# Designs tried in a protein design chat: VH-VL binders against q96il0. Part 311

Target 1, 167 residues: q96il0
Amino acid sequence: APERGAERRDTAPSGVSRFCPPRKSCHDWIGPPDKYSNLRPVHFYIPENESPLEQKLRKLRQETQEWNQQFWANQNLTFSKEKEEFIHSRLKTKGLGLRTESGQKATLNAEEMADFYKEFLSKNFQKHMYYNRDWYKRNFAITFFMGKVALERIWNKLKQKQKKRSN
Short names: E, the ipSAE of ESMFold2; O, the ipSAE of OpenDDE; V2, 0.75 times the mean of E and O plus 0.25 times the DockQ between their complexes.

## First folded at step 12 (VH-VL)

Design K1 (framework fv_ebrasodebart; at its last look DockQ between E and O 0.01; V2 from the best seeds 0.00; counts 0 for: pae O 4.4 > 2, placed apart)
Fold by OpenDDE, look of step 12:
Structure K1 (fold): chain C 167 residues (1-167), chain A 120 residues (1-120), chain B 108 residues (1-108)
Amino acid sequence: as target 1 above (167 residues)
Amino acid sequence: QIQLVQSGAEVKKPGASVKVSCKASGYTFTEYYISWVRQAPGQGLEWMGWISAYEGYTNYAQKLQGRVTMTTDTSTSTAYMELRSLRSDDTAVYYCARDQSEFPKGHDYWGQGTLVTVSS
Amino acid sequence: QAVLTQPPSVSVSPGQTASITCSGDKLGDRFAYWYQQKPGQSPVLVMYEDSERPSGIPERFSASNSGNTATLTISGTQAMDEADYYCQAWRSSTAYVVFGGGTKLTVL
């Protein structure tokens, strides 16, 4: 069986955001936009006495963020590649160069680019629908756990107040 | 002065591969296309393909599809042409040439040529 | 691939006008270039875009296109003009380059 050469899918390098918040921070930090996804990463704070429920929420948020970063990094890469190929193809068929006389990248007009965008959106429509569905599911789960954590914190505060009154 | 300097002559066996280099100087390498043309002994010119030095886009002659690969190194202003599965009929002088314009329509500067001999 | 057809040889006396033709399908929609090649040398561009001369090419060189035929004309041909001449076309739809078979110009 001839080994089908695995087309090395140029996966966007998982750009580990080099953003490191101050060590003494007690809050979540938002980093600059990632160069591939253009999404701002969040560094989640880890409390010293993190409850199992709080930990679960944090992990869910982190996983969702990673999922989102990866999706958009790949989409942006695909978009850029296909856009360049489209421009090259159109310029070729028109007998135009890829660069102007000044050495700048040649561009297509707005009408021609509109065709590209329509085709790209059509091709990726199903992918975007699945993304949106999964995005809502994840955010619903996060919101649900946020509510649980809030209730747990209220309960713990009430217990502490009762213990202080009894002593 | 604009110059294209190619690598030296090569002798290869049938089935082998050859990679010819073409170093460009005297102009902005990334603004132009590089074409490759070969000429068998006593024969005419045969176009092989072109490559965009900046984007790396390629277009190969149909006859050579699957056997030829063109690449560029922008850091050294060098173009490469690799021909695989060499045959006796691939014996030729291989030329790199710069396109006169921003598109590979014609060739204003040529390398000195590289003789590739394919012999058993 | 569209083939460009050239006469295999053209002979001319010194001082006379040499004419080399290049014929191909839909050549009028293509850019035509002409190259001079002397024995043991690389080709040299002598005409581009149908009728333009590169710097350093003598004015005696001219080119014209009519329908499916391109013509290179050398007025007042000199002994130094003895060489092989190749026409070349570029197809906009495919961006393919095609060369003619070449014409040997002999100055007698």
Scores: ipSAE 0.025, ipTM 0.571, lowest interface PAE 4.4, mean pLDDT 86
Fold by ESMFold2, look of step 12:
Structure K1 (fold): chain C 167 residues (1-167), chain A 120 residues (1-120), chain B 108 residues (1-108)
Amino acid sequence: as target 1 above (167 residues)
Amino acid sequence: QIQLVQSGAEVKKPGASVKVSCKASGYTFTEYYISWVRQAPGQGLEWMGWISAYEGYTNYAQKLQGRVTMTTDTSTSTAYMELRSLRSDDTAVYYCARDQSEFPKGHDYWGQGTLVTVSS
Amino acid sequence: QAVLTQPPSVSVSPGQTASITCSGDKLGDRFAYWYQQKPGQSPVLVMYEDSERPSGIPERFSASNSGNTATLTISGTQAMDEADYYCQAWRSSTAYVVFGGGTKLTVL
């Protein structure tokens, strides 16, 4: 099974959020699966007084989601195309038609299809390895910025406490 | 020194195909996307598509879907763009440019451009 | 669907401040990038991630991105800044790259 984006499995600690609050809540939320990528998009919350650092973090997370959705949309398309080409090539080699007597697309049995799945996985192994590298690099950087935002919020609370005491 | 060196100018007839190469050096090829951008005479930049250096991720401009194929060869650090069914309005300078794959930070290095002329 | 609109030209006198705008629906929710292209040359990245300046780009170049508009600002404009300028961002939900139509900056 090829590796999927963060929305299909848990990310590293501090990765893309999942939550249950209503769609209009003050937190990120996860929408229904995208038609082409089969990934569930995160709809990011934009607070009214978003700091520049918070804006940068949100934009990085949005761009990473879009990158991930595009990768899997492309992989789904490639898989479908290569599967059909494999089936047609094997049917041609066997002297069989591209459609059954009922007019449905001709297929190969499970044993014959196992060759396709093995070839597809082998052919795409390096591609998925580089995708995983980039996925982890992106999530590590996002986690780093999450830490910076957390420190900024702590610092702002300390400044607010100091200001409140002086008043 | 980071460098993107493209193949030379080409003259083609309508209906033909062209394949432009972009040889990268001075950096880790697999850490970057390659975008292809063209510019017709006297016109602005038109994004054609991008490909990850490991060929796992392509996005083509909708206008060019079905006519363009982008590939890479990581063993030679070379990107390729093939445009098929050429028309006169495909006459342009074709650029390759890189952007970071982990976080796109803009196209910081560009090739010198390849003039493709499509004429009767 | 998504487009980035730039004025076709902007003229300034030497030493004055030039502003080049780039408009798109909710552009401020995306990173914006700016490129300079002089005649007969390849484009050069001059601003990235809304307001960041690459190494080697003079401090007189600055940029912002808010709401529907990104703005490239060149203070103390010099004759060497005369060029075409393009903004760039992602298309909406599809994550495709889009360029603005370009702005010819003339320093007269």
Scores: ipSAE 0.303, ipTM 0.692, lowest interface PAE 3.5, mean pLDDT 81
ESMFold2 (binder alone), look of step 12: mean pLDDT 90; pTM 0.933

Design K10 (framework fv_ebrasodebart; at its last look DockQ between E and O 0.02; V2 from the best seeds 0.00; counts 0 for: pae E 2.5 > 2, placed apart)
Fold by ESMFold2, look of step 12:
Structure K10 (fold): chain C 167 residues (1-167), chain A 120 residues (1-120), chain B 108 residues (1-108)
Amino acid sequence: as target 1 above (167 residues)
Amino acid sequence: QIQLVQSGAEVKKPGASVKVSCKASGYTFTEYYISWVRQAPGQGLEWMGWISAYEGWTNYAQKLQGRVTMTTDTSTSTAYMELRSLRSDDTAVYYCARDQSDFPKGHDYWGQGTLVTVSS
Amino acid sequence: QAVLTQPPSVSVSPGQTASITCSGDKLGDRFAYWYQQKPGQSPVLVMYEDSERPSGIPERFSASNSGNTATLTISGTQAMDEADYYCQAWRSSTAYVVFGGGTKLTVL
């Protein structure tokens, strides 16, 4: 079931990998990097008798993964767009074309590109502050529920041990 | 004690703009998102977008992209939604509602709603 | 964009159990939320995170979410429960809020 497969544009196989989780995994597992976010997705195991606490933990982790992938996909797109705009603006100021004599895209030197990186980080500082705040809050909640699930499993093991001894 | 109080009803002509305010009280304003949700007469709820209370991150519904601007003023604990280039199908009650910024727990408090009527 | 489908109306007799469904592709993999709206009033959150009930909401309200369907259940339905009910979840992978079309609950 390749539910995350790329959309088909023709009958020929795409260059974009179709990710297929293993059928017999009983643990979470890590897939290849997503093309747009460059983040590796976690594919979550769903046990046969998942407790309400385990289900809540799984949903928190999945929603956090999707939130994180959306943020970085958008940031990567914004970075690429603003980088090209910066290059085009500086080339125009120099009176240069967008292509070199060999037909390659014209670029700027390392010092000029460093100006772009500084401007981009400064411009996006507040957005990254809010991302970091929410990232830490989400990961704290996930860690808290991971602890609760671990305690629940210990308690269930003790309860089964007590039942077996009393029979 | 937690309240979201919105500005009063407005009547606008097509092509005009409207800016609705939402004054928050009884909680720490900067720890919540504010969503804007509208409801046309006899219709369901339509999400318009949300903003972090500190003006750092906005996300708008695709239908409204380019026509809507959401802002906040932390000194007055007030959120604003401006809708431009109004059309007759923008006639609706506009609600503000809060949700936690760290992990959405649902819109637990809503403003009273602001009726915006667009009529030539 | 994700779509959440609700029946337009549900009718129930007083004291009976009402069930309102909300359908969306893989909705059970998301948290679902429910709102009650009475005529002329703002919506009120009645269920969150699939099955949690906010303080002040009667115990006769319960909810579940699995597969493609979330369900709001009102046991012992009373005349005051007559309202429009909306489900809410996120649009897949975009972090957008999506509401269902709403269900008018009538208590006859």
Scores: ipSAE 0.358, ipTM 0.680, lowest interface PAE 2.5, mean pLDDT 82
Fold by OpenDDE, look of step 12:
Structure K10 (fold): chain C 167 residues (1-167), chain A 120 residues (1-120), chain B 108 residues (1-108)
Amino acid sequence: as target 1 above (167 residues)
Amino acid sequence: QIQLVQSGAEVKKPGASVKVSCKASGYTFTEYYISWVRQAPGQGLEWMGWISAYEGWTNYAQKLQGRVTMTTDTSTSTAYMELRSLRSDDTAVYYCARDQSDFPKGHDYWGQGTLVTVSS
Amino acid sequence: QAVLTQPPSVSVSPGQTASITCSGDKLGDRFAYWYQQKPGQSPVLVMYEDSERPSGIPERFSASNSGNTATLTISGTQAMDEADYYCQAWRSSTAYVVFGGGTKLTVL
């Protein structure tokens, strides 16, 4: 009698996603936060019979998401870099090392860090203003196309109902 | 013993946001899913969505899309549910529940519930 | 979303068998979970989708599936079984969860 090898259920190694969107999924999925941007990506559903308007909407959403991911990834990197530089510079000015006597990373107090945040926000104010403007423009466009797709779907449903009544 | 302990009752105004916490204990938090279910007074159970505790995949009920955000903190074994733009019809007891480890298909353990009241 | 339909209420005498049905168009491919909820309490799982009982659930609770209808059966119904009962299903393609409308079981 051949020993049915106990199929070792490959316990996904610690840190690998155990969930994957089903192949036959019919809706969008929200993924885990991106490691750089900390934004949750949307995995967009692609219908088999996607209309040109639906495709345009999907592409616009995808492009906007990519744009947003890149912006925040870069901002987070810049923030982290400048924060580290600020901490190092302030510690140096104080005559303190980068590590405490206990070997821990030296940190600044909340008041000193408040100055960093204020300066960072001030420095990046214009960049954030442009981001907000472009964010609104993109979302407006998306909303507009969402409306068009909704109307198209209504129209198609009405045509189908008429055809069923005529047969 | 497996337990889900939720934050206390909240009273909010229309248009405000509420964030409910759910602290898990007695099992490996990162190996399971957390679902959120609400129940309006005298009404049935309504599924809101689920989150994978470790990976952070989320799936929200269509009715709540854009208004709900689910998150987890693996360091504290805590799940969070934020509901924005609150309305009077959002008045309900909100439950967190543990789902099965293989797929979020059923709820084997439940929190005690959190009453959220939305009143003008 | 798939709709699961339950009777709003079921009444039984002590010692009799209670049957609560849950019907849905897509239930034929999926089994239902069952939950008991007493007033002022959280729901408690009483049946898994494979008709298995969680630990601590009495043997008088059983579940079956036939076509598009799931049935929770409580044999020898006791006064303590008076509660609201909810069926629940899930959809593999969307990973959505759906609850029935609930059934109030009264033990007369």
Scores: ipSAE 0.515, ipTM 0.800, lowest interface PAE 0.9, mean pLDDT 90
ESMFold2 (binder alone), look of step 12: mean pLDDT 90; pTM 0.935

Design K11 (framework fv_ebrasodebart; at its last look DockQ between E and O 0.16; V2 from the best seeds 0.00; counts 0 for: pae E 3.5 > 2, placed apart)
Fold by ESMFold2, look of step 12:
Structure K11 (fold): chain C 167 residues (1-167), chain A 120 residues (1-120), chain B 108 residues (1-108)
Amino acid sequence: as target 1 above (167 residues)
Amino acid sequence: QIQLVQSGAEVKKPGASVKVSCKASGYTFTEYYISWVRQAPGQGLEWMGWISAYEGYTNYAQKLQGRVTMTTDTSTSTAYMELRSLRSDDTAVYYCARDQSLFPKGHDYWGQGTLVTVSS
Amino acid sequence: QAVLTQPPSVSVSPGQTASITCSGDKLGDRFAYWYQQKPGQSPVLVMYEDSERPSGIPERFSASNSGNTATLTISGTQAMDEADYYCQAWRSSTAYVVFGGGTKLTVL
């Protein structure tokens, strides 16, 4: 089967090229960062002779990428909002204004911000547990379909071999 | 049998908030996400967001970020949607619907809808 | 912003085949879903994952999704199939779930 997407690998970040999806990832390529999640989406290669099972697998992988993008877009917004709320709350407790004398937003020092990061992770622990659970379930399902595609390809090669012998 | 029963109709003034409930029965509540979808009179369906029954994961439509909060109470198998800073164009029927938490398979069961009217 | 375009109405005679389209940029790269809504009622899922049919939906409902177009097909259309039909898909840019504008199916 000819390579139809070879040029896409040249644009991929080196880290992504070392982690390639099992289905001939040298045909896939990495797009620009999504503005909401700040993740770079994978653009999956679509061969002309894609079987229905292969199409299903590709769509499941695409949907999982979109689900992951949605999670991180929401998490980025939540992180920013809770960070501002934490700073606001701690400044009010200290009797300080929301802005410095120069008009810049008042901030907390690194030790105080470390408290925010710990509280954020602790508060969001259950959300991250469900995210991890669903991430692993999605990857298990995708791996299962990759196995089905592999068997389909082996079976088709055996049928082609039998046809050649009968001719 | 699977059922989603929503709270009754509400009339609100602009600037107020509304909180709609959706009580689930007949299935394992924690295995499904609850989506909220609204439909303005004579208009199509608009997805608002979804929440996992475990309360740890929400995903809101971008245009509603900052105005919507979705929660669940697993002890009563109930989902809630709160929409704040109501405007007249928020007048709609609000539906809850379930979707499978693994790969969303579409919204297979829907509540009866809750009419929220926002009028001056 | 992602948009799924449906014809506003489709008419069919009883017993004939109805075809409702849903168009969106590269929609065939996404799973498509279909809902039926009768007047005064909640929507009902009739197709999912492009072509899969939920339990309890008659086999006369079928669907496909390729290129920029998903299609809901109802063979042997009955008067009880008269309803509004909505397609739905995932989008990656500004909305995570998008519904089409809806198609009123009339069985004359």
Scores: ipSAE 0.256, ipTM 0.648, lowest interface PAE 3.5, mean pLDDT 81
Fold by OpenDDE, look of step 12:
Order: sequence, then structure tokens, then C-alpha cells
Structure K11 (fold): chain C 167 residues (1-167), chain A 120 residues (1-120), chain B 108 residues (1-108)
Amino acid sequence: as target 1 above (167 residues)
Amino acid sequence: QIQLVQSGAEVKKPGASVKVSCKASGYTFTEYYISWVRQAPGQGLEWMGWISAYEGYTNYAQKLQGRVTMTTDTSTSTAYMELRSLRSDDTAVYYCARDQSLFPKGHDYWGQGTLVTVSS
Amino acid sequence: QAVLTQPPSVSVSPGQTASITCSGDKLGDRFAYWYQQKPGQSPVLVMYEDSERPSGIPERFSASNSGNTATLTISGTQAMDEADYYCQAWRSSTAYVVFGGGTKLTVL
């Protein structure tokens, strides 16, 4: 009985960019594109006197970023895997090898690949719809908390001015 | 209504394997992740791992690496968890849980649990 | 694995406010989820993303975060709120899910 090679089911890549900004930075940093998601990660600055609202905003931004990173990393991997399987299947059906006579990786023509893209998009349509919906919800929440933080900062500045006038 | 229905209780001997099923209904199965969580008698919740129902990507707790395998059948909307080389300390109620979103974070729906007893 | 730390038990009188804390080194950067579990039942999500309640969860349940500590607050605690409560987070580096040790809430 041929030992069915345990297909190493690729564990979801730990999408945490190892990008570390300088310790003395007082602003957000943008890292290089992640190798899996192709998204540029942002390292968010943490103020010394971060308010609860500021912290919540930061968490929302951070979680949204990580969600986005993970989603696209998985989608890209799935896409790559399915693309390869599609190519192999089609080549096999054509009686062609995986490599050309020149030793290059055999590829399909643009028309055949168009079928793959159409099928892939169709198959993933609902997933992308849910992604988009959640993306808008998350960004709306972030924007809302940005507004709250802005108001809080204004209020704190006004209080400080009043205290200076009373002294 | 969203439901996760698990397979029935299992009694196993040490060294054996158990496979628990979790049938999902009421939602698009492939849009979510399934986590497996166990709870030993009188103990807390222990996360075992998660699986993407669509991609089949898995992430297992380090403690269970090599002994646990999670799979999904999209045609039947069923998730499976296999635990091998069972030990007495694997005696627990095993839960499947749906992740709240397209990314693993929180679990909004839970199965009823499956008791797995490992006894000599 | 980073463990979320919860008090093993909290006791409150009916009508009082119960507070259950969950502490972890990286919890300052993450939202905590909260689950209620009654004896012989599956866990039920009661709070997500620190301040959001699922449908059907009473308004007396709230959650907050300060630094690396998440807090579940139950105002006007009722006898029916007696249960085990678990906090949960996930780790971005590993995508692991992490549960707290659980807190038994007793309503005296």
C-alpha cells in the first residue's frame, strides 16, 4: 500500500512582521510588504499617557491590520495552491509534462488561465463579500473612535487652559 | 438557526485514537474557522487548534503537535478532530466552536460538547 | 504559551457589581473575549471586542480594558449570573487562541 505521503498541510503563516521600529520613535512606522499578504504592516506608536479611548483606537487599528494581513496571506496561499493544481491538472489532461523540453516550468496560455481566474473568483465570491462587509465595518469603527479621540483631546486642552487661567 | 452538532461520547483505551465530528448548519460553512477546545473535568478551557473550513489551513496548540489532526468536509459542512496516542489526561469534554469572523479571534457558536473518556 | 490570568473566584451579593479581571502581557494590544459557562453547558459568548455584546446578552454586562488588564463587569448581579467566566484572546504572532484560567462567580 503506497504510504500516502502525509501532505504537510501548511500551517497558516504567522503573519507578524518582524519589523521593529526604533525604540525612540514617536510616530507610526510602515514596514516592508509582508511576504505572504504583500501588505505593508504598520507599527503603531504607543503614547506614554495613552487614554482608554486612544488605546481602544489603537487596538482596533492593530486588530484590523492583523485581520487584513491574515486574510490576504491565506487568500494568496490558496490562490497559489489552486493555481498550481489547475495548471498541473490541465497539463496532465493535455498529455504534457510539468516541464518543457528546455527544463522550464510548463505554463498554460492566457485563455486557459482566464478560465482559472473566473472559476477562482466565482468560488471565492461569497468570501470576498463577507471580507468587504467586515472591512467596511472595521474602518467605520476606527473612524468613529478617531472622532472620539479627537474630541477628547480638544476637551483636555480646554481643561488645561481653564486651569492655567485660574492659577 | 446556526448550530454545531457534535458526535456522541467516546470511551477509549490509552494509546488509541478518537475522531470527533462537528456538523455545522445555518450558515455558510466555508466562510468561517472552526476551533476545537477541550475541558478536562473541573478544569478550564484549553484551546487545541483551529481550521479554516475553506482552505483547510490548520493551527494546532504546541502541546498537541503531532497528535492532533483537524479536517473539514465542505460537502457535508462537517469538521473533524482526531486525537491520537490518547492518554488519561486527554479525558475531557471536547467542543467545536465557530469563529466569529473570517479570522480566528472569538467564538460565537459552540457545539454541545463530546465527552471522551480515556481509561485502561 | 502566554497565559491569561484570572482570579479563581469572585463573590458578590445580589444587586452588587461583580468585576472579573483578565491580565496578560500582550493584552494591552488585543481585545479580550468573554465567555460564560454554566455547569454542564457549553460556553456562551457574552462580550467581544472589549465592549460589544452579542444579541441576547443583558446590558448589565460590560467590558473594559486598562493597560494589560481586561475587566468584565456585571452590574446588578443576579443569581442567574452565577457561572464560570473565561476571558480569551489570540496571539498575532502565532494565531493561537488563549483562554484564561476561568473565574467562578458566586452570587451569595
Scores: ipSAE 0.029, ipTM 0.669, lowest interface PAE 3.4, mean pLDDT 86
ESMFold2 (binder alone), look of step 12: mean pLDDT 90; pTM 0.927

Design K12 (framework fv_ebrasodebart; at its last look DockQ between E and O 0.02; V2 from the best seeds 0.00; counts 0 for: pae E 7.3 > 2, placed apart)
Fold by OpenDDE, look of step 12:
Structure K12 (fold): chain C 167 residues (1-167), chain A 120 residues (1-120), chain B 108 residues (1-108)
Amino acid sequence: as target 1 above (167 residues)
Amino acid sequence: QIQLVQSGAEVKKPGASVKVSCKASGYTFTEYYISWVRQAPGQGLEWMGWISAYEGYTNYAQKLQGRVTMTTDTSTSTAYMELRSLRSDDTAVYYCARDQSEIPSGHDYWGQGTLVTVSS
Amino acid sequence: QAVLTQPPSVSVSPGQTASITCSGDKLGDRFAYWYQQKPGQSPVLVMYEDSERPSGIPERFSASNSGNTATLTISGTQAMDEADYYCQAWRSSTAYVVFGGGTKLTVL
């Protein structure tokens, strides 16, 4: 059996946004849109006295961001590839070239492209459903930990006030 | 391996014509475009035009309009560039380069170049 | 014809970072292909528009775009990187290809 050459799945390069926030920043920074995912990455601030709960929240947010970046980078790559293949195949079927006489990229009309979009969405429907489910789960967890961190901060402030009154 | 192999060096007189060939191999010739770029001695790169290997569409630099003709032979996977009414300032190394099917695109493979000398 | 402007020369010490800029007005929708050319050789594509490297191009090569300026960056510049570098743009309206004037990179 001829070894079916492993289709090198063009994995979107994990292009970590080279955006580096200023070293002295005490805030989260939002980078420019990633070239593959088109999502703006957030650089999370790390406090010097980060509590275990704050650390857990930060990690959860980071993991969720990475998950989102990877998902959309791959989806956009797949979309772009399949779109190009669709256009090329359709043009070929019509006996048309890949470029116009003026040398511009040949395009399909809106109706033909609508068929592509419908097909693409149909094909990826299940994938999007799983994504949405996981997105809600992750955001629920993040919100839950945000609440815990808020309570911890309140408690710590109260303890500090009591200690100042006793001295 | 993808290769573009060009014809050998040419010496021409002013007013003559030159036809340079570029044989492509290692890929589906009709799926790509061929651009022609020239470089005068000690000068930069100058784009001359491109041709679609499949459709035969051409686009020439304005400076060369009327003097340049690009053609392809799909049966031999060969591109041709003819430059007419040669002048001394046409003395250059002429390159063929593969232009990707997607627009805009770069030139990912280049021929070895063909020196064309125009002298009296 | 739109002209891409490059500095005629850039000099760097070995191990330093070299930056070559390419600027132009009325560029097409996309620009910033980069080519390396060594003496007596054909140009070699070193960077795609999307800051992607062809196979065989070292990771020390990178590219960025800001406004009407593209920048080729070579980190940890080596003696072998001494060459002429050309940027290239594409004009979507005319489908013309435009090259920059070229930059001679010298590694001192």
Scores: ipSAE 0.022, ipTM 0.568, lowest interface PAE 5.3, mean pLDDT 86
Fold by ESMFold2, look of step 12:
Structure K12 (fold): chain C 167 residues (1-167), chain A 120 residues (1-120), chain B 108 residues (1-108)
Amino acid sequence: as target 1 above (167 residues)
Amino acid sequence: QIQLVQSGAEVKKPGASVKVSCKASGYTFTEYYISWVRQAPGQGLEWMGWISAYEGYTNYAQKLQGRVTMTTDTSTSTAYMELRSLRSDDTAVYYCARDQSEIPSGHDYWGQGTLVTVSS
Amino acid sequence: QAVLTQPPSVSVSPGQTASITCSGDKLGDRFAYWYQQKPGQSPVLVMYEDSERPSGIPERFSASNSGNTATLTISGTQAMDEADYYCQAWRSSTAYVVFGGGTKLTVL
């Protein structure tokens, strides 16, 4: 089921003078929940001397986040669409209209809606199993590159990193 | 070894629909995405959308939202793209391409293309 | 609406180095990909993950991606390299696959 997003006003008076703005943060930070996926995005820090390996790791993390947000946004949309189609189909079978006599959108009782939830979970079981598999594969790759970056940083500390200018 | 074989050329009238098939072989179909890309005569590549073969969900280009439907049949390892309400500017070669489901995402194998001509 | 801008054409003499650029806002924050398309043929992936070369692609193909610009470089260009070249990226702001407009490489 969908969850409500966190409230944040963008028009509130700002007392900004000396702080690190989010777009230029010196560290990774977590943003507000995305409207469609309900996931909190990570905004990744880009150091000035980022190595090729560090760049690849950051890109992998960004793309995994975007993939995950897209999956859940699509899943939430599918859930909403199939829920409405289920309600419409059951109302039609019962000979009822799509709106009540008062003009409100007609709906089904809790027992009838339980049938929808069971059917939806059953239909999407395999999809979510494959999503979990891919999620683990992506996180294994990210962890592997995190290890490589950590080793690179240790090795650079053991060696002099400064490059002398040629005459 | 890995192949994407598309259905043959089609000639359609404006207002009709077309459904192009893309049969995959030589790999595990359900582990990859299929992208659809079209190319009008003398023009560049235009991404239309993709479908996840193992999840069945889709993502369509905004320009085509409402006119395009992408599906798969995992029992035949075949992807389909249906474009409805055809117009003359839909005349193009339509490609399917395998998209890597892992990171990074790239189109490593392409079908031979299907020419769809919409003539009034 | 995301746009990847490529020059419409690039000409080079055989044996010289060709460079094809692909410009987009913060493109260096994304993986870039390159495709070669010869007349009457399907596109072929020639570079992936910014700078990686698929098996079967000649070593004279290389690529880079930093800042707002990705660059495909073909050293020792041969007549068989004459083709249209497209860059591609995934832009996070739109969550869409984006192709550049294409560059016709002519080897004279």
Scores: ipSAE 0.030, ipTM 0.646, lowest interface PAE 7.3, mean pLDDT 80
ESMFold2 (binder alone), look of step 12: mean pLDDT 90; pTM 0.930

